VHH binders against Uncharacterized AAA family ATPase y4kL. Designs and how they scored, part 32

Target 1, 330 residues: Uncharacterized AAA family ATPase y4kL, of Sinorhizobium fredii (p55530)
Amino acid sequence: MARGELMKKLLASYGRDEDFRAVAEQIIDEEEKKNNRVLARTLRKTLEAGPQRTQSAPKALAPLIPFPEAAADFVERIEPEHNRNDIVLSAANVRVLLGLVKEFRRADEIRQHGLKVRSKMLFCGPPGCGKTLCAEIFAAELGLPLFRVKLDRLISSYLGETATNIRKTFEFARKQPCVLFFDEFDALARTRDDSGEHNELRRVVNSLLLFIDNMQPKGFLIAATNLDRSLDAAIWRRFDEVLWFDRPEAAMIGRFLKLKFKNVPVAFDPARNSAALEGYSFAEIERVCTQAIKAMIIERRKQVQERDFNRALQDEARRRAGQARLAPMI
Short names: E, the ipSAE of ESMFold2; O, the ipSAE of OpenDDE; V2, 0.75 times the mean of E and O plus 0.25 times the DockQ between their complexes.

## First folded at step 25 (VHH; framework vhh_ozoralizumab_d1)

Design e2 (from d2 with E50Q; at its last look DockQ between E and O 0.01; V2 from the best seeds 0.00; counts 0 for: pae E 20.9 > 2, off the site)
Fold by ESMFold2, look of step 25:
Structure e2 (fold): chain B 330 residues (1-330), chain A 121 residues (1-121)
Amino acid sequence: as target 1 above (330 residues)
Amino acid sequence: EVQLVESGGGLVQPGGSLRLSCAASGFTFSSYAMYWVRQAPGKGLEWVSQIDSSGGSTKYPKSVKGRFTISRDNAKNTLYLQMNSLRPEDTAVYYCAKESGSYLEYWFDSRGQGTLVTVSS
């Protein structure tokens, strides 16, 4: 049989594993008949390395699977070091997250009733308000591996390879229950809103959104964005839940302060500062707390003093004033 | 068993006043700080006020500061919210909540029906 006919048969057998293998064996046999033993051996080794079985339905706990080298540049495993006692969340966010956990545990039963299980979440809010930490803790509470996708690297990689990189990343995630985390998802929104001069990048971004829309994760997909304004409505509808991570109000600030000083001796009640910290992000408040604790350690004192906290707060206020100088005039 | 029963809501004109009450039982009321939270139609929960266990310290977000006053009567196991100068944006279901090491846990476990406040012309 001519090589051209075998290649046509190989392509026609796509999706039919036994037919594909039969044609592949014919190709290898033809190369052996041509006394092309090195090529035939190479082809046979390639054929034997192919996938054998599809992955079973996801379980609550999965074995650690080394992620493939082909996806290594675009996906990294995050080892969570925190648990639910290390974060302050709004009541609304806790309710949504707990509901998602309950659905995940009964996913097979829900699907048997013809219903979708919620698996795609969008975390929205200003920087420093706990989105990344929440994703880490959520994955840890589920007992699932957390994989962070470098969205900027995916869409900023070589243009001709971006679709392949996206596919590799999602195929890796399909093989196991995991939490797939897209940080800085607003990089995607910025590319979508670029001028017409970047049409190919917009088409890659739109393809990514369609792939997300058609994906059914065995665990969860979480995208996080720092934009304070609304995203395009087409993006919003791709997600099953949206969680808001706003700057904390006084009650949440009080809880956060108690959390940050829980194992540190303190000469004052940190929660009294809750109202004074309104308008600050959790990251800014944490910096104040950390600097106050460091002052105790550096000065070898037994307790964090209120003067240490007040000095750290003054320093943070100066840093915020500096950031305001960089803001637009309007 | 923690029980919190809110009352005193209703329809009121903009600029009007209402006093909400929360009857507490099933715990030592005088040992805990208490909160009011609200949920406007189609929105999430918003913290509205906090009072410490003795009633000596009160806190408010900017959205209600100067208009709302939280108080408590530890002898009657009752929490109050005096709402003055009401605006249409104050329309919400109002809940009271008990402080603990984890405020959110008690809100989910001890939440009553709340009391609806509607501010409309």
Scores: ipSAE 0.000, ipTM 0.109, lowest interface PAE 20.9, mean pLDDT 74
Fold by OpenDDE, look of step 25:
Structure e2 (fold): chain B 330 residues (1-330), chain A 121 residues (1-121)
Amino acid sequence: as target 1 above (330 residues)
Amino acid sequence: EVQLVESGGGLVQPGGSLRLSCAASGFTFSSYAMYWVRQAPGKGLEWVSQIDSSGGSTKYPKSVKGRFTISRDNAKNTLYLQMNSLRPEDTAVYYCAKESGSYLEYWFDSRGQGTLVTVSS
């Protein structure tokens, strides 16, 4: 085949990785036949140096349809910044999440058997216990884009816009595999309980719930709530799985501390202080760690000292005590 | 046909008061909750007040609570909005709106042509 024809084929195969590779190999072979060994070698090397199709690269998810600009106020795409090694989860949550991943990967087969795939999850737990992080990592693990929906902003929209925005959000989620993450799901409960709110807000909430019920996402719908008791039991039935993000136990705290100090020189074993941090959220514990590390930096020390950690913990305890004075810690 | 006709709008100084009226026809007025909504220039529709069919229950957003009072006269098929302590940010076209009979529908299925309220020094 004339060099020009192969080149044409190569260009035509752009975006089709397998076809591209096949044509490239053919070009290389032809160059070898022409005794252009140096060129053939270089081309082969270049082809091999190309992004190794790690087999696991999730099929190029259809070009991400951007959320409508109008939704920018309440919907945002979250880029993955963390991986599975950046989170500490309970054994139960790990089991459930791994199961969900497996189920997702075999979703077609499952559906062929007439079974429904789990696609709706409720994350329940106090603030700072890793709900959002878990959603991020989960989406990343699946190779799905994560879109965060802020319900408080959504329901505060102008009249007529809220329903439209809700509809658009769900329509978007139906069109492409993605993880739709509803943050502050407790906003729905607040709306229901607030006698001062107009009747329309209740309708909007009901509409939203109806959409959730009727939605069959190609990916996942995740709702996160800080208030488990405030949610109507009926809401729980709408989700296929419920994950509980409780405040970490000593063992989990130990793992978390190890994680946070993994790349930081320490002169003590942070895990020894796990018991002292019981009752704290991961976010609070992270603040303690961060402040301890900052102390090392500020004092130009080579290692974080136990005193740094203890001081940070005292400060956090003080903060917590102050907050308790102002508002009941939910 | 449902008809809602707003009146009472105008120019008022900050701190001033206005009373809006809405004449309703074409439906059983006493059977429906009614709303006042407003639209400021360049903004969307904002809920301003709600009153149930009997007039026994009223609701207000924080933005107007304590300043605005919704009322109705079912015998006259008329809805009212007393606006006190008006602020420049209250400048908008104000609409009378009828509650939708459908649970899934938006707040209202009908609204008037509106009356302009301008609060300016």
Scores: ipSAE 0.080, ipTM 0.506, lowest interface PAE 2.5, mean pLDDT 85
ESMFold2 (binder alone), look of step 25: mean pLDDT 82; pTM 0.831

Design e3 (from d2 with E50Y; at its last look DockQ between E and O 0.01; V2 from the best seeds 0.00; counts 0 for: pae E 19.1 > 2, off the site)
Fold by OpenDDE, look of step 25:
Structure e3 (fold): chain B 330 residues (1-330), chain A 121 residues (1-121)
Amino acid sequence: as target 1 above (330 residues)
Amino acid sequence: EVQLVESGGGLVQPGGSLRLSCAASGFTFSSYAMYWVRQAPGKGLEWVSYIDSSGGSTKYPKSVKGRFTISRDNAKNTLYLQMNSLRPEDTAVYYCAKESGSYLEYWFDSRGQGTLVTVSS
């Protein structure tokens, strides 16, 4: 590439650290090819000396207020273990999430204009499609602590304590910028539909929903559900944004496979198997990848073979078929 | 933070030779086995050389055996790859990779940015 084109790319990559680095490396390589060794060395040194934005764990924007001990049974702090490079998202979800991040960063300005900031999100999709991972990474990108609320445990608690616990949870969230992640939000819907459940449970659920409605978090509230059809329209209206986590298409699968085998020697192109994995969740695909890698390790081979991958896929297919047998014909 | 910086790549003619170097920092270099791995366009990652922590044992795949030689200088925290009798099929980005200290012995937990080797007439 002409030097000018690479420079354009470099400038265009400003703010995208990985892309920037990639382009910078290309420039360095080009200089090396031109036998400009001194320049190449200097550029490399400069690139290395540049603040490795150690994706420093987003410094928690605010001192963490400890969760009340009473909430320890149903609220869990999730430490960030993943970053944006560890997830494959649809273009739509990426766009929405980036928009939310931008809005969050300009929240004060937006509010000064008398506008409301989006702060409540609903994640919808089958299990294993990355809802929890996305919440984690999203919180990390914002530099906010992530708290997972287990609704099943919250609801199963002594009814008198549940209301108090719910209140405490929301009070906590009001005090500090954080991401509250409500996992298995469909549990609320189930409770509403079960005509046989005690009037008290319904009250608790309604109370929770009321808190969600009235809450104006300094951060975000995220609810994740596996069953979108079970949620009534009233629940949907309570959220500012909805993200769909569908089973990945072939292109997304290809990206995911590349990601999973990024640091693993392979004797085949994993992405060629993308079509065979259509219909599988990311979690299922990950299991296939992991099993293939394990096969390599077990046999003390230096590369994952295509046969390893195929065998793993067969095993996963068998597993899936078995689960389908156990699923009550609702 | 683990840092691996590859150098020595470039354009060579078939039958030519190159010597790659990798400068390691941010970990006890002498405590870890090291690899050279390569990735050709559109292909997966391929290991091309292995050396144990002491330098006493080396391994090569059939594709490069007899042509490539891996070595290390633990005092200098540097890994080397001498590539002789280069072929067009050797064209790839070459990475220095650190073996994981975990039970996952064949997992590379860190690798450099790579250096491009192009073998073309």
Scores: ipSAE 0.020, ipTM 0.367, lowest interface PAE 5.7, mean pLDDT 84
Fold by ESMFold2, look of step 25:
Structure e3 (fold): chain B 330 residues (1-330), chain A 121 residues (1-121)
Amino acid sequence: as target 1 above (330 residues)
Amino acid sequence: EVQLVESGGGLVQPGGSLRLSCAASGFTFSSYAMYWVRQAPGKGLEWVSYIDSSGGSTKYPKSVKGRFTISRDNAKNTLYLQMNSLRPEDTAVYYCAKESGSYLEYWFDSRGQGTLVTVSS
């Protein structure tokens, strides 16, 4: 049936719930046949939301505004490759993120009442615990472009020009709805709090903090840091929300293992290994899963076996022991 | 109520030209920057042009630069897209959009049906 005919049927079914649902299901089925699986999934979720709790469906991509050529080497657009089903988050983090999504969707109404919309977030926690992945998925669920700022390029190469590059980057971000993501924000914090004596670098860091303080994003600003205790308390106050990304506990590990093996045949229950993986980051656990799956493929087996997982776990334990020996002595 | 109505699409041979129009109402057109975006079959939305509120500054992605020209007539509340040297990969539904403080919400609320451009022999 032509798509125009389906749209006419949908409009004609207004107020007749059974007719409306039947036509909506046909539209969703046609999108699945077109291999528009993300769209079809979004439409199904919208249809299931209920009659009086309709929510705007997110877009896969928001339109991109060209950014200045001077910012091109310091900012990169991250195309989303993941969705909310690819991450395990704490209940506390989910609650905060959902609240931020709801505020964003009603931002103009909130501002018309003289209120500010939360738009600046700090993601704290050890490396490999999902901060960057969460930022990617958050932007994708909102239909906003994600721009990652490369702080090490901004600061380390051209100290006399760094403030200009920071300004151009923030001006670009202010002109469009987007998620501006500062990965490795602790590199910036260490530079400010370093015992070093370079006045120019201190001025650049203070200028960056002023840009963050005075920015009114049309979307979000997210900073991610591994060194939560090293941040100056004044830096923390610049953010509207702080989200903690800790190493997972056994229950979260179990959910993560089931997620990583959901489309792969397995000869064992991966969740039984949750206790053995306590103390590991999500990135380390993912490497264990990936290496176990690769072992199945390399050996041409039909399913991942427990020995593949156990060998990958032993290899990861060895890597952790080796990294502990290489830790800085200061 | 913001209303944007696209027109001017159709079937054209490769190498041909089309001119799209967007009639705007329900807001002060001359106060806002405007966009054209497109959605090819089976693809997501792609930005294809931008023009500031006065018409003095325009921007284009590499995929269309030199072939597409955005313009506006603030006296007629109308946005235009001149598309030259059309290629089969330009086949898409084309939408106009208003820049706003809540771009995502206005984008959804202000986007009409679009106008279909098909480039083929």
Scores: ipSAE 0.000, ipTM 0.118, lowest interface PAE 19.1, mean pLDDT 75
ESMFold2 (binder alone), look of step 25: mean pLDDT 83; pTM 0.845

Design e4 (from d2 with S102D L104M; at its last look DockQ between E and O 0.04; V2 from the best seeds 0.00; counts 0 for: pae E 24.8 > 2, off the site)
Fold by OpenDDE, look of step 25:
Structure e4 (fold): chain B 330 residues (1-330), chain A 121 residues (1-121)
Amino acid sequence: as target 1 above (330 residues)
Amino acid sequence: EVQLVESGGGLVQPGGSLRLSCAASGFTFSSYAMYWVRQAPGKGLEWVSEIDSSGGSTKYPKSVKGRFTISRDNAKNTLYLQMNSLRPEDTAVYYCAKESGDYMEYWFDSRGQGTLVTVSS
């Protein structure tokens, strides 16, 4: 492309960081091809020195009402640390989430038409597949405070306190727009199946489920579960929407790898290894990436080598194999 | 650090007008689309207005279209919202928000602390 056309593209890409970078790289490549090595090097350096748009984490609104101190043991405010650029989602999940955001923004109008707004979501999928991260980013994008409820701790509390704590939690959530995130929702199922637990615990669980059913949050209620098979059909019906967080396919893995190495010098194309990572969770893949990057740092190299990645993958595979050995042959 | 500071909120009578301002810092203001969003007490977040980076394109929801006008001064790193013909239903905390990219429509990566607008007789 003529130098003038690339310059036009560069100027047109102003404000679009990815496009800008892409065009800048093309310009650099063209200069290299023209044997203008000094200029190419200078341009590259300039591009790299440019203000890394530190994508500041979305600022969430502070809660209007503080969460009762008594609930501090089982309810945690999660501050946003990630943004939408930090997550890879399936096309289906993106569509659903976008729809939910739009619906939320037009909630009053929807209600005026006598329709109910979707506010209860169930996140289903294996551990490490981005359920918690998605909830965080979702809340952050909406500018809503995110509160994580630890169900295991809530249930393990003294029986008289548990009912009160549950009530307080839901009352709090009704008072202000927020995202209430129930992690490890499968803990409820375990409690139901354990015939050895006192009838009181079952009552507590039922009470919780009743609250979930009757709750009309001003924001969102999100429940996350690792085990879809353990959930009673009755639980599924209580949610307005279900999102599936499956292990990523090769295409998603490729996107994720690109994301993780975006700001890291690499001597290889990470996306080429997508197929080798099929079957792994995002968390596992992230660990591989992190270990590869660490290898570069430890060895004081300028770029991550493919060997670093491969070694990290081997280590992760070993870890996975070990976990499988420890899993009780039930 | 991205900073957005809203001002201009207050008490106004129905039919009145108010002009909000947002002072932006910590980023290249002229490179980003900006938004106004609002949240009424006990209600969800509502999109109120959008303006592109150049100020050449503006968008409004039906609820405020014809009454509100978003504008920007890139030289001053300031976003404005002119609100005319205010209604009690416009009572809310108004936030200035910065776009986070083209990934999702009307999503933002940062917003201010907000300014309260109360429309009451």
Scores: ipSAE 0.000, ipTM 0.213, lowest interface PAE 14.1, mean pLDDT 85
Fold by ESMFold2, look of step 25:
Formats: structure tokens, C-alpha cells, sequence
Structure e4 (fold): chain B 330 residues (1-330), chain A 121 residues (1-121)
């Protein structure tokens, strides 16, 4: 059986101890056949010992059992520093987000009718186009805490441990209204040019999607991925909404430039450069802006000059040309 | 340190039987009341049986009364749950627990890792 299928079977056995044991023993036997005896012995000890469980009590044990401190290693709280005036979003994305806010505000009434509230969102698009900032601002607008999941700490070479880490994270999120944010979700789906590793990581992603299916958040779950427009249908089906974070068009670039220079004196209208920046990500455009502002400060000038902006743009074009010589990662 | 290890779960057809065991260590087993609790998928913990320290008094909720029997062997530090006439609704992870508390109430100050019981056609 392929190693990815074994991991899928292991996670599918959640709550079925005998099925879990059977799959775990298969994995251990495979490692023994490969003469990986140290790993096999470690896995067997882990299986026989079992993890310590911390469970919420019915009503009397809650003060005696610490609520899962174990989730502290897998999430970090993101404090809001931004509001809706700090982001540029497409009209389509604004419409979806406002609809989700309205639905959340009436969630109890909707559930009383036996209906589900949309709560699981997938943010898709190239890096540097505002996915993380949007999640921060969305949580702030709802008055909900934002918890960012540390995906690299969830995924472990010890297969049973990965399932346990995912469960702990989802139990943490279920007990409170919050926004649970999985950044860099595509870190699990490597380029298809690395086909052996690609299949293994896709199996782990599919396993994580199983836990997403089993969850009903009291707030929202947001996964962000850099996979562009080629989303696997299995991923789409697990989420209630998909939002696209494309590279900005000229009108959005103009708004972004006005935003980035709003508190900085300038000798030119930055928005007039919008057409020259088509094809750039928001992160790349921000770097052009910050480098132009730094040039003003370094040269001790009272305002940003257009030559500073143009030089920063030339530098960014050089960096993009250098990046184009590298093979695509996807 | 208190340790409880459950075993004996598995797949069984409706109407079948299973016997669960719980090996206890790290405390004087014969001095404490013991419990079985269960957690069905997506639900909270449900109490399913209690036995006093001597084994002379047992209690059950209506959902399992007459079908489940709790027992203990204080010489072997082992708690048992005999489950008969199993129904699909009995599908859950079963835990044994050591009681802690006053005022004729139960408090669970320790629990094992649990053992899965699946009842399906």
C-alpha cells in the first residue's frame, strides 16, 4: 500500500482504535522491512504508550483539567493593527465578505431553522496579494480573535502525531468564536515537478481536509493558498466560499498608491503610475513605495520625488527579471 | 502518577457483546470509586456506569441500565465493563475514570486514552 494511502487510512480511523492500531502496525512493519529499526522502535513505543489526553469535563471537571495548553504550540494570536481603510479589495470580494458578516450576525436565527451558516473560506491567489491582511481585517470587523495556525508544527513524520496535532487545533477553535487562519496552505502541495514528494504532501493535505469537514466553527475557518486558478475540486468542495486575490489592475493600484503615500509628502501624484505597475503584486508595489520613501529620508529631502519612485520601480523590474530566470515552483 | 489504560474495544454487530478492561496504576485502586464514561462522535462526555470502592454498589443511567454491568477486581487493579445487547447508539470512545469530589457528586480527576467501540451492521 502506498505510504500516502496508509496516512489517509490512519486519519480516517480517528475514533476507531482497532482500525488505527492495524494501520499503525502496518506502518511500523514497513519501516522494519526497510531496516529503519530506530524509527520503528520509536513508533511502536509511541503507539503503545499513547498520548496523554486532556479532556473537558461534563460540568464538574472543567476546573480540574487544564483546557488544552497543547494547542499553544500550534497557534498564535494575531493582534489587529489594521482596519477596512487599510486594504484594497475587489468589489466581488467585498460583496462576499459583507454577505458573510450579515450571515454571521444572524447565525443563531439561521441555525434555529436547521440551516448551516457559511463559515469556511478559501483564499486563493499569488503571494503578496493581501490574503493575510484580509483575514486580519475580517476578524477585526467581526470583533473575533484571529489565530494563525503554524502548519509546519502540525505536520510530523510521526503519522499518529499529525492527526493528534490537527485535532487539538480544531478543538481549540471549536470552543470559542474565532477566526482560525491556515496561512500557506499550499506549503503542503508541492510543485508537480517533484512528483514523489508531491503525492506525499497531497495525502497530508487530504487528511487535513477530513478534519475541516468534521468541524463547524463558531466563527470562521480561513485557509490561504498560493495555488492559482487550478484548485483541485476536492479542495473547493470542502469550503463554503472561495475568494480570489489576484494581482491588482490599474484602478486598484491607484487606490493602493494613494493609501501608501497618504501620510508622506510627495512631489508628484503617485496614482499616475498605476498603469506602469500592472502585473505587479501588492507586495512588490509596496516595496517600490517604501524604497522611494527611504530615498527621501536618506537624502534628507522634504518630499518624495518622482525620480525616487522611478528608480525604485527600475530596481523592482530588475528583481522580477531575475526571478523569471528561475523555474516555476508550481 | 495516576495511569489508566483501557482495552477491549472493537467492531461488533448490533445485539452483540464486548467486555472492556481498564488497568489502573499509580494510586490505591481499592480506595476509590471508579467510572466508565463515553464520548460519541461529535458529542460530549456521557456517564455510563459507577462502582464504589468495594464493588458493592453500582449505578447506571437509563440509557444502559440492564445492558451494561460494571465490575472491579481490586486484587488485580482492574475495572471492567460488560456490554450486552449493543446498539448503534453505543458507538463511542469509552474511558475509565477515577472519582474525585464531595457531596455525593462525581469528579473525574484522571482518565485514560480510551478504547473505541463501534456498533454497526
Amino acid sequence: as target 1 above (330 residues)
Amino acid sequence: EVQLVESGGGLVQPGGSLRLSCAASGFTFSSYAMYWVRQAPGKGLEWVSEIDSSGGSTKYPKSVKGRFTISRDNAKNTLYLQMNSLRPEDTAVYYCAKESGDYMEYWFDSRGQGTLVTVSS
Scores: ipSAE 0.000, ipTM 0.081, lowest interface PAE 24.8, mean pLDDT 74
ESMFold2 (binder alone), look of step 25: mean pLDDT 82; pTM 0.828

Design e6 (at its last look DockQ between E and O 0.01; V2 from the best seeds 0.00; counts 0 for: pae E 16.5 > 2, off the site)
Fold by ESMFold2, look of step 25:
Structure e6 (fold): chain B 330 residues (1-330), chain A 120 residues (1-120)
Amino acid sequence: as target 1 above (330 residues)
Amino acid sequence: EVQLVESGGGLVQPGGSLRLSCAASGFTFSSYAMYWVRQAPGKGLEWVSEIDSSGGSTKYPKSVKGRFTISRDNAKNTLYLQMNSLRPEDTAVYYCAKESGYLEYWFDSRGQGTLVTVSS
């Protein structure tokens, strides 16, 4: 049978384990007949390894696996300080994240059918819109440890050390169900942004992409980037899901304001300010809320008053105007 | 066949200077980025400098930035490394290397090297 026809049959056997095995054996037999004995042996060993089973993590924190001293230099354990009640997400993002949680909890059954479990996510959007917080809460809801990769520590001027550092980090992540988090991934995705460090960034990018391609995490890999839609397509396609973290629209702002004032006495309805805050990031809106609450405390009042909120909003508008003046020109 | 021949190494006192040269043949020198790498006794290979194919862009690690200058003469197929303010930690065999992809997999187009000793 022609090689193309065998590949079509292999893809058509998706989810049917007996059919998949039969076609895979036929492919191996054809390679043996073609005197590709080393390849055929390798393929046979891969087929005989069978499906991998991943133990589902309980709601409680998973047991910690000590990481090697070299991997300790490159990752930081993040202890969760937030839960799902501390974040506002778009309905689209909630649907995707809940689907990933359900898939993870049934990962063993899915793999027994010869299917892959989604495990690699890219979080895209402007700064201050909840990417890092979402990764924290996602790991906490799964009961998985969260490890933030220290990208600046991976870079080395010694040949081969950068790839070795990344390998050790990925080996650590492969030994345990965890969330491996790459913050500021856009520093690696741009090819022309920093002339002084061009070679070192290229080495890190190439090595990371290679390891991401070949990694089968027992939990999740999440990369977060502030880049909008201009990310290199080669990087984009390496992820199973892409989630967008846009600046909030009025309905989400209203929910966020109610969240931020839920345990604070207020003399006004904060959600009525939702339209005035369009165009602001969640981080900027949170600063407005925090400053309004601090004003109540400083002035020794029993409730946050609307004047406190309005003053904080005016201060944030001035901060945004000042930061626009400091932005570098192209 | 690619050939790279390093020269200009020797013994120099701390604070001194040396100029290394690399004569290249067997490939279109002007089409490739070139590197200097070094290996100190008992250490792995360390990237020391990079120059693009035109000579318009140079890069250095923090350990040598401001002290070393890479340059090339594409008409003479020659790569250079000017080393100033030398330190005992710069003692190594210095190699000229042709661009060959990700550095983890060895430079198969690396020269024999030239020894630089900083002491006295």
Scores: ipSAE 0.000, ipTM 0.279, lowest interface PAE 16.5, mean pLDDT 76
Fold by OpenDDE, look of step 25:
Structure e6 (fold): chain B 330 residues (1-330), chain A 120 residues (1-120)
Amino acid sequence: as target 1 above (330 residues)
Amino acid sequence: EVQLVESGGGLVQPGGSLRLSCAASGFTFSSYAMYWVRQAPGKGLEWVSEIDSSGGSTKYPKSVKGRFTISRDNAKNTLYLQMNSLRPEDTAVYYCAKESGYLEYWFDSRGQGTLVTVSS
C-alpha cells in the first residue's frame, strides 16, 4: 500500500486502538521492507511505548497551593524545559534515580509493609556537573512541580520573618507532592563554621536542619552542594540517598558531545575529542560546543569544523587557567 | 509538534540512483528552509543539501554537487532529494531537517532518518 494510504488508514483508525496498532504495524513493516531500519525501529519503539502518554502535563495536580508571596524572594518554581534525553548521567546515578522513581510509584505499598520511602536526596559534585539539571529532569519524570529554594538568600534575609517563611515553605511542601530543591546547600556549612556569625543565624540554620529532619515530603527533597568536604557528617545522615556528580569520564563526554551536536552539521566526529575534554565539567564542555557552533554561524559555514572545536577548547582552557589563578592559594 | 518522516532509502549499487522523500507536518512548511543531512557510521552529521522556503535557491557541498538535487513541494509539505551517481561513501542515514528559528542551532528538528546503502 502506498504510504499515503496507510497514513490515511492510520488517521481513520484514530480512537480505535486495535485498528490503530494494526495499521501502525503495517507502516513499520513497509518501512522495513524499504530498508528504512532506523525509522522502522523507532516507530516500533514508539508503538510499544504506547502512546507516550505524553505524560499529560501532570494532570494539573490540584491547583498548586500558591507559594506564599513572602517566599518569592528565595523560592521559585522551575518549569521543566528539559527531559531525560537532555542529560548524561553515570550508570550509577541512573540506577539510583530509576530506583527512586520506582520506589516513589510504589510508595503506598512500601509503607504498608512498614518501610520508609526514600525522599531526601543529596546531590554532591563540582559546579557545572548537572546537579540542577538532574533535579529538573527528575521532577519532570515524576510529574512533580519543582521548587527551588535559594538558601543563601534565605539565610541572609533573616529578619524575624525568615523563620516563618521557612516554616511556610516546608508546610507547603508537606501538603502537596513536589520536589523541593535546595541549591547551594554549602551555605549552611559556611554559617556553622563562621564563628563570627550572629547567634540568630545559627538558630536559623539549626531550625532549617530540624525541618529537613522532620519533613516527610509527599515528593522529594533534594539538596545540592558543591563542597564534599565541608558537610558535617551529621548533615549526611539526614539524607536517604546521595548522588555524586563527578566530572564526566571520556565515555560520558562522548555521549554529551553527540547530544550537543545532534542537530548541528559537523565535518568531524565530536566524540573523538572526548579525551581532550577530560577534567572539564559538563557546563564547560557545553561552552566549547556552543562556541564551535557559533563559529560556524558567524562565518556562514554549513558545517562545524574540527578547527572550530579546537579553538573553542583552547579558549576554554585559557579561561580555566585564569580561574585557577584567582583561586586563593590555600 | 514538528514531524518529519523520511522515506525512500534502500540498497543500491554504485552508480545507481535513489529518490528520498520527507513528509513534513506540525509547522508551516513553506515558511522554512529545509535541509538534507546524513550521518555515516562513526562520523558526524554532514550537510548534503539546502533549499530555501520558496524552492528558488538550492545549495550543495562539493561532495554531492552535480549528483544530488533537492526540491520541495510546498503544497504537499514534502521535501525531496534526488540522488544520482551514488558512491559507497554516500552510505549513511539521511535526515530531513527544518531550519532553526534560533541562533543556537542550525536545525531545530529532524526526522528519524532513512538508510541509504551503496554497495556492490
Scores: ipSAE 0.000, ipTM 0.201, lowest interface PAE 13.7, mean pLDDT 85
ESMFold2 (binder alone), look of step 25: mean pLDDT 86; pTM 0.868

